# VHH binders against Integrator complex subunit 15 (IntS15), part 45

Target 1, 373 residues: Integrator complex subunit 15 (IntS15), of Drosophila melanogaster (Fruit fly) (q9vpf9)
Amino acid sequence: MSMSIDSNKLLLRKGDMKLDNYPTCAVEALTRLETLIASRNKQNMVMQIISEFIFLERTPKDGDVRKSQALPISQMNLFQEFQLIIALIEYFSRPGRDATRNAIFLSLFGSHLTPQRSKLLSRLISTAVSGSVAPLLSSAGTWMQQVGCKTPLSLEVAQNIVSDFISYSRKTPEQLKQLPMVGPHFAANFMVAVADLYLNEQRSPTLNPPPDALLDTITEWMMENPTLCQASQQPLVLPAGAIAMPFTTPLAGLLRWVVLAPLVSNRSAYSNLHLSLLRALQQLVSSGESTALPSQDLMQIVKSLQSYCARLAESKTDPQADAAYQKCMERFAQAVQIALSSNCITNQIQLLCLLESLPPHKLMKIVIEAHKK
Below, E stands for the ipSAE of ESMFold2; O stands for the ipSAE of ESMFold2 at other seeds; V2 stands for 0.75 times the mean of E and O plus 0.25 times the DockQ between their complexes.

## First folded at step 19 (VHH)

Design r5 (framework vhh_3k1k_2; at its last look DockQ between E and O 0.85; V2 from the best seeds 0.00; counts 0 for: unsure alone 64.3 < 65)
Fold by ESMFold2 at other seeds, look of step 19:
Structure r5 (fold): chain B 373 residues (1-373), chain A 122 residues (1-122)
Amino acid sequence: as target 1 above (373 residues)
Amino acid sequence: QVQLVESGGALVQPGGSLRLSCAASGRTFSSYWMGWYRQAPGKEREWVALIYSSGGSTSYEDSVKGRFTISRDDARNTVYLQMNSLKPEDTAVYYCAATPGYLVYSEHFDYWGQGTQVTVSS
């Protein structure tokens, strides 16, 4: 690789990189991007270098006669993809500043994603979980918070972890069980994403429970790591001036699991998870953290319960006599009571009105009346 | 290249609500961070809200948090700003903005609309 008198000049002159030496050119690009990564006016140059030298992408015009103005087309073969994954693991494992690592991760996966980059990201993160690669998982946690835990790509990453470590494994690997200790921020964001995938009528017309091994893993995480759901009080580590997106707690999605679970499952793990979530909610109340349970998320639980009660009415079953409905409402009322007593629900009047539309439950009625007027 | 056109600015009473829309034209809209900015008379332009994607992360300037909601519909190439509990201090020209960057800075967006006037007055 040629070196000019300034390594920054070398990276700005993209022609000095040797494309013939993969993955060497990707490794050299990564190291040289560190001086450019936080420059407000160089982001387009950084993205071009990443596209051309790291992901080996071309525009359709350069390689194809006016076929489409779609996203760039990757020219990597399977061996190069494996080489890149190894190189990225090694790069993120190097000593260095967290802000730089996080910015590099965002430059690779925070914008302009192709299907090939999405596949590589999922394989990279699964490899990092298997290897307990804490610095990479920390950057992945930052990435997931910045883009959002419920975006299609974040959900794809979560689905791939479930596939790799739960569905295709006879037993949950120790590396997944230890994820909260190795990468707590990533583990929390994974919980937000995976909670969205199951027992969620916005994602599926049926209430599909999580796999038993996944439920057991999440329940154990919550029992052994009581502060896992709390937002960090320290800001994300990003280059100076960059806007840090807020942390989202997994509490609302996991509460949806435990509240709706009696409609589809009798597994005792949901009772343990419910108790852990109530404890976590109490800790947020004690800390004074705002907006722990967004009312929109809680209203989705109400909507699912309304749908279930409509089906009970069609079968001429009284909801107050239905054991599953009563258990759902018991769990829901307990969580709502804690959140309302601390004013940790946004737009709580709107939620209270919607809760009144459900068939009565003794505890929920008390909770509503205590907080309405 | 992205073209941004705002609409929905109006005169409203304090405590009222208003919804701004920003129609974007151009390919790959879903790859862009979208934001709203505002500029009051005699003041510098200030960031109001930021959104990554439909269903993605959102963030708000402190004075509007809890009152304003940013959203986007990537299928319609449109971003919205729902403004509730409006105050006279919210009076400004509101601008839609977009950036393809991987880091977002409050003072730097690549594309801007022409603005829409919001006036909150008795």
Scores: ipSAE 0.718, ipTM 0.891, lowest interface PAE 0.7, mean pLDDT 85
Fold by ESMFold2, look of step 19:
Structure r5 (fold): chain B 373 residues (1-373), chain A 122 residues (1-122)
Amino acid sequence: as target 1 above (373 residues)
Amino acid sequence: QVQLVESGGALVQPGGSLRLSCAASGRTFSSYWMGWYRQAPGKEREWVALIYSSGGSTSYEDSVKGRFTISRDDARNTVYLQMNSLKPEDTAVYYCAATPGYLVYSEHFDYWGQGTQVTVSS
């Protein structure tokens, strides 16, 4: 109250630009932001403080930067980036209100992202996984749900976790195996993101399977944590009046993995994952939860199967005699049967019509006929 | 100078479909939340749909869930609203909106379009 907002910002900025004041000025900025973070009228001020004193960015005003973009230019060196990661880990480890931590995380990484902030976020989250830093992972989970698990940055974060923790030559670290216990919301959203990266013809012309160790890790998560795909259905904690984005279950993307896997793999882990997914679908139905599976996600699986059958036709192979196709359809029919029985699929008439376009399969035909008028 | 310009509003029969477009100019909105609002005659402006980015999170007001779909093309700086199964109650001026904020509040957006009329009758 004794100093204006502009005066306080100026004094903080002058101190922040000295190397020997960093990361102290970032920690001070975070503390100051807590009084401002939930105000709808102060968001521009919060973002300016974050840009100037936490990420050490300058506003492009000179002719050196294209004015049409208006993105800030980072002045952080690699040592300061490491110092900031440590400071953020320490900050989010403090006792505090979930709404405040979540809003701070969103203010750092939910808008006006620069390439430097994006790289720092990926390193921060990998560090939090390694350290089992539950409060930070909880805020990261909120962040992924709020912005979307399939945005370029969310996919980059997911890919960096795979790169950091998944190896063909070494055992998967215990900290990654324990992620569903430490940060179930983030683990569920990570599964949505990583499911989108593999066995997905929208991302690649070929059906690229996940690395074996990743598949094994996800399968173990689902087997050991039967309600994991429901953990993010608790109320999302944000400041009062803020719009919370809905949870998106990882079930649809993981179903695509297990249904399409026979086209590219015979690993038994897909059978175990499939059984875990069927149990998760049954639990969702039995609980009476309002989460629906969009038929569009299931229709994407149909499109991939149609493409495979077209390739079989080019080689004059009968889909009904193709063991891989039959296995895909068996898994798909089992999942569709459970989902249709509860009416948890949106726009199911269009899905049923599209399923009829596939080469016949005995169980799928029974499922379709059971739900037709 | 930032402008949001809606198009695609028309007169349609109940059960019909329309696709609204909102072209943004003067800056890129790739990091901005974008949404659609509507205002019926004699009523307050109300939120319809919200989207973070192309491929990002979406949310809908209850009365339009399953009928309306918001999408965006960040390369073209454009947001869309696909409206299916239109009802007379959907008659309104539809506004495109954008905010740079990290939290979204239903009554606070920084940029607004001029609106496009949608009429559903008979």
Scores: ipSAE 0.713, ipTM 0.886, lowest interface PAE 0.7, mean pLDDT 84
ESMFold2 (binder alone), look of step 19: mean pLDDT 80; pTM 0.825
ESMFold2, look of step 20: ipSAE 0.711; ipTM 0.885
ESMFold2 (binder alone), look of step 20: mean pLDDT 80; pTM 0.824
ESMFold2 at other seeds, look of step 20: ipSAE 0.681; ipTM 0.869

Design r6 (from p1 with S53H; framework vhh_7sr4_2; at its last look DockQ between E and O 0.76; V2 from the best seeds 0.67)
Fold by ESMFold2 at other seeds, look of step 19:
Structure r6 (fold): chain B 373 residues (1-373), chain A 121 residues (1-121)
Amino acid sequence: as target 1 above (373 residues)
Amino acid sequence: EVKLVESGGGLVQPGGSLRLSCAASGRTFSSYWMGWYRQTPGKQRDLVALIYHGGSTYYGDSVKGRFTISRDNTKNTVYLQMNSLKPEDTAVYYCAATPGYLVYSEHFDYWGQGTQVTVSS
């Protein structure tokens, strides 16, 4: 009874995980951790084994650990980092239970990460996208949902994908174009993250549009994969008793793109994306999905429009005569109309009051009046 | 060792609001999952809300839309804003913390001593 638990701990610490056999000791640690990963009271032990034998981290011994408190120091060289990435790709490609793979991925990357682990994670995921490694991307999708798609780490991963496949590529790779097919959950969560990076005044004082190639890619994803925004609705596969964090649909963030885009762009791709978003929202209504558009996300759009109108007032331009503002409001009203008719918006009374504060628009006025009285 | 101290509990009438605070001391607060649990006598602790160290949140079904969890890493404090309180919300509320990679509703590494919230009039 108690002997088997102590024996497993000793075995993992000593004979089978020799550090001089890297990356073999990391692979052996991963496979042996599968016995421990489902135990809710062994997480700290799992994290210690991962730190010592997979990431080769040690407790600081001198005063050179500047501005850092109690953080371990990586002893991994560049070649070992590459070896680990290859070993992780191979490990996550093996047949096995989804819950175990997801728990292992979270044990590696779901807690507070050292800067080295964060960079390794980004390289690992980009490699998995390039290789179309579906099981790893499935675990990465679960990971992104669990840590949150808009957290700094998720945004770093998303930004690195944009760099690797959009900014530094002469041609958008087929592997990125096929990502919704290969890893739909990860693709949906990636869209949540990139939607937060662009046309978002919470992230930047200016409305920075997405790169043209990224916009085109996401527009094509949405047109060719009508159910992509619902990819995260499937129950997460986690160990029994583990709390699944809520999914986030990319609809709200992408709606912000198409509503605010007339302020900075005339690209027709935004019109195609808008149509795809309206269709996706209608499908959520048909499926009975509620709370798909948190009012907080929609209020961010209102605030950006208010800021734009304030700038128009300073230049003595009437917002009601401004073509860009009117186009923003047309797209916004269409989406709000669908969402209100289906009760897809939380705190809708608060949103309606805020919408009334904007300079008038014919369709939006009709939508507001239909739902107030 | 992490110590967690709750405050802000009290008596409130139905429909009212209350804000709980949990001050953390010890190891780095910013790297922890933080949570609020509640317990009525004779029952198991019920998960109320979670907040990831990166800011993502989870709410139990019975409090969704009424309660808001937040954190201030500069003050090492987690808050629970409770609005539209019901008599069913009466319980001892506990703050909890874990550095782990998965959260289980019955298992956290560190627990506070609890603060009483009573909803009646």
Scores: ipSAE 0.655, ipTM 0.863, lowest interface PAE 0.9, mean pLDDT 84
Fold by ESMFold2, look of step 19:
Structure r6 (fold): chain B 373 residues (1-373), chain A 121 residues (1-121)
Amino acid sequence: as target 1 above (373 residues)
Amino acid sequence: EVKLVESGGGLVQPGGSLRLSCAASGRTFSSYWMGWYRQTPGKQRDLVALIYHGGSTYYGDSVKGRFTISRDNTKNTVYLQMNSLKPEDTAVYYCAATPGYLVYSEHFDYWGQGTQVTVSS
């Protein structure tokens, strides 16, 4: 006669299924996303599904909040976060489906990142490094290029890898040492990010060198993987019509390390890294695309050297007699010479003019004269 | 609802510079991709520059090295610094925004009304 009590119970059970079934509901959502992910007009729907069913996020429902506040609040507990990481590792471990896998990774971590998503991303990537999960690391490399290797989110990921594998590790794990072979694009992008964190006066008022174990790891990567810097130049695999953001090579940032290192360190690893960078510069192919060494990055090196020389003047020290400055300039001159010969620099006239402003160095004078027609 | 208002257009000599501004109002500006497009009379809109909410940028081939896109999330404003202007840069310039995780050259969710840039002597 009347509506049965069983139909009301079915409605209640459906209302609880997503919470009762975690992480299974997240895995189910990922599968559903595969049919939607490449559609440019479905991105809002994809983002809503991800927010609600994967990250368990809820928009604050209080009525008259400031209208610009649309940040979701995550409701995941620590156990659910752990379960999600495991589920994502399993999902992204499946081979093939490169464009789909990359698009899903970007849909999870490429926009609308809450603080909890950022932390989870860093844990996920560190877990993938530890597990040598090549397909996930390939998607992470694509992600890092799309969002930018030097952006706050990418730097957070890089800092967490340094923390997990260098700072809080007695011994550099073999999985980190093998990263260039397992995920070369991610390794190259990680180098861009971590190079920005150290020996960089745009990030810190002092020239803070990288931790010794990190320096040794990067140096070994470069010596053992001669084409690693080219890995960042490989075309991205994205859904048809999507804009691929430009790549960045680690060459400029690592060059800054080796050129500025004599100001703060005498570790021999910097000499080995410098040699590897010179070889990488010699291997570069001719242009038609973006250059491997943006002139702005080289100008930053000049600025740091100018600042150092200004401090030497305050101490009444002649830069030409300062052994550290002379070693910086020797390395810089060698790299500039090769980069100019390899056509790796744009706006060469501006760079040469700026180099002339530095206190004289014998090899640098020769390089400048050779390229001033 | 996001509303975009461009300003800073005008007449300039070849080789000169202009700075365009795009003021955004409405929803969270800081989570959006922002971009500049331009349209020459009788032609389709061309992508000029994109900026990710985290700061990463993309430029069309014809403007690389001459134009710089930037954003100030505290002022909800996107800028396009245009240097070394050529007559070919003459167009209506549009600001655009999208909250998506992928950007497509032909699809943005929000558009401004445009500002004219004319490069002629």
Scores: ipSAE 0.636, ipTM 0.853, lowest interface PAE 0.9, mean pLDDT 84
ESMFold2 (binder alone), look of step 19: mean pLDDT 79; pTM 0.802

## First folded at step 20 (VHH)

Design s1 (from r5 with R27F; framework vhh_3k1k_2; at its last fold request DockQ between E and O 0.77; V2 from the best seeds 0.74)
Fold by ESMFold2, look of step 20:
Structure s1 (fold): chain B 373 residues (1-373), chain A 122 residues (1-122)
Amino acid sequence: as target 1 above (373 residues)
Amino acid sequence: QVQLVESGGALVQPGGSLRLSCAASGFTFSSYWMGWYRQAPGKEREWVALIYSSGGSTSYEDSVKGRFTISRDDARNTVYLQMNSLKPEDTAVYYCAATPGYLVYSEHFDYWGQGTQVTVSS
């Protein structure tokens, strides 16, 4: 019982911040945090308040028998989790500054990733998609960019959306179809994450295509929203002095889908998606963007094609005569030509060397010859 | 007690490569942002690279983009800086840094290593 302890914690405790007054203590904590969240030297205090009053976590402080470096343990039950989701939806729906909302979202889900916080985040974002809650989705987009679209938590969020809106739905809900209009930054980052989940040998030993309804949805998004891939290029709104992490375009991952698709599918949607991707790449190149397709992502596609050709060789099939391989290479060559012609690829020399290692393709050969040293 | 110990600094010819390592202990490594900073003789310490998590977001100072790669191995509590195409202006003491915060500010890292010297000459 000491008044020499942080006076901000004492003020929070004297309001409706009692732990047994949930969710009221979480709502009050969120309100109080707005005065602290932009201060770079108060982050430890903010994290302690969030842990204690929002997530109801027991921190290793006094009386704990466990090592002090152990992560906090949440004491939240299922009803409190539901109450918190509702409170967060309401909080993020209030008028306010983007920098404040984004900082609050990051303070909740950008560090100290306990299993409870991970589960709650996925449910929160799926609820926000269903409700078309634009301010929350905007903060979620910022969050995905700051932590990375391909982190386990980001992929879990993407998987949950696919499950809720694609796998367990007979038709794609309007709320998902409208996501590029409601939360374009989040939609672009969702596409980065979802592209990583399918037709990706770094994630699965087999080339698993996306569900048909997901493919159709992404293709429709790209056709109807030509600038969607640039949505993540907007400056992040963060507190002054905070380092904004770079965006990641969905172009490379979706290109992997359309290039590798002939190996596993004959769906015409991939042709429509390919056309949309070429248009998006051309628009980006025309605007002067220099690094639209990182060479490392393109080299991953080469490695998958090499693996396929190795399997053809084992069965004594000539890759040059394989119709699927030739279709993959045609699509790949078309995209690479656009990117190389406008100096849109980092480390072009390494990519060209890898492309030369693949069995020959007529158009790709022309593309490589046009860009030799 | 938090400790960050850098290694791998050396004298290297222009165009050469080095890999720096930073061994971390005394904290839950996976919960911390990790970064590399450098200080050239007579200059202020400057940010070089940041990494959120293994497989997470990374960022680089403009002069090293495309040449340097930050990575981390959370199972080994180690952060790496792969430095390629080294230039004389990369000569500096390189420091490992860590913070548990939800936002990263270049001047507000909680923990620092002792530094390792990288010299690019001749």
Scores: ipSAE 0.723, ipTM 0.892, lowest interface PAE 0.7, mean pLDDT 85
Fold by ESMFold2 at other seeds, fold request of step 21:
Structure s1 (fold): chain B 373 residues (1-373), chain A 122 residues (1-122)
Amino acid sequence: as target 1 above (373 residues)
Amino acid sequence: QVQLVESGGALVQPGGSLRLSCAASGFTFSSYWMGWYRQAPGKEREWVALIYSSGGSTSYEDSVKGRFTISRDDARNTVYLQMNSLKPEDTAVYYCAATPGYLVYSEHFDYWGQGTQVTVSS
């Protein structure tokens, strides 16, 4: 090819490809990166091009040897940020290889994150949801799986979607309701992230329920899309030889919602969600192997129930007579029974021992006794 | 100057447990994928585990899945490998590895440690 390492260094040093030609220099950089993106040995060069010409950042690696510390990274102005979002929407909407688009997305947002890049990512994804931009959402789903759905940036993206489409909206927009059809992989990963944000005592000292509209949306997604929890794009479409990180199912986090919900809510949507989760667990029997439900995630539910029972003891209330606790245990026992029968749980002996420590519940006793050897 | 220093290698009985540590210096630790590799006598070096960030995604080679756990503490610039239910075939020199890339290839990491010996035998 006509491109060489000297040509790539010249691209990095062209001043005309900066502010004066924005967003043209970003679009040109994206095009040039396509020939480099899958090269195992050129990732640092790719990251330098992205930093200088796409995000308009100063890089410490080109710093003067007299400098004692890295200089602050300059921010794009608001107009340039808007221009970049539009350019990225257009770029990811073009026909092309999925592996290339996914690699480009990871190169932009999978390493060396600055506050500016994090803000841009959140705005980009919200814009893509509003525009039903399927190829971009597919790359965002791959990104989220590759870095992890519960990393701080993934959780920030999920919270931004909740803010934009649930909290700041009187009606849930149709584009969010359609997300499982437009970007099923991203929707599944979004569910993993948002399930972690609510009804989770590891995140908050109190059990904060999800907003009603979010709960309704997730419930409808699960009812209308029975395979959504398994809609991971596995194997991920990445350049040949790249390690694909494993899918994380939203089943455990959503189970925590439905089991703990009686402690904070009477909404019937949780009953519908519970039914959908039981059906999803039953369908795993057909798949055979292991295992969407690590026992550690289920033990987190037990710990929340133990905390609630301790509070009941302080109020001199018998857990066996507490209607909310009994409903939590009914849902939990049903899910545990199906999960054990479908071989979906790792380390089940540890889980069964911990379940015995909870105040008695008739169905849970039957489940424990049936599975203790 | 990038340095990765492994520790914790020992002789362990079959079925035992061992925790390896890798202290990292000379780079921004939180910006790097961290991984563990091993090389048994007479065999080629093979990938064992990979982690993106604290709380991020993890992946394991099939023969160690369920027995080994990778974790990291970005405040201490340290990556760990908890090894449970050890078998004689786990005997190897274990290497810590790091890459700043946005794609990770099992055969292409930028930085390597010197290794720590793990022996599983009676």
Scores: ipSAE 0.728, ipTM 0.892, lowest interface PAE 0.7, mean pLDDT 84
ESMFold2 (binder alone), look of step 20: mean pLDDT 81; pTM 0.825
ESMFold2 at other seeds, look of step 20: ipSAE 0.651; ipTM 0.855
ESMFold2, fold request of step 21: ipSAE 0.685, 0.718, 0.684; ipTM 0.878, 0.887, 0.876
ESMFold2 (binder alone), fold request of step 21: mean pLDDT 82, 81, 81; pTM 0.829, 0.825, 0.824
ESMFold2 at other seeds, fold request of step 21: ipSAE 0.697, 0.708; ipTM 0.879, 0.884

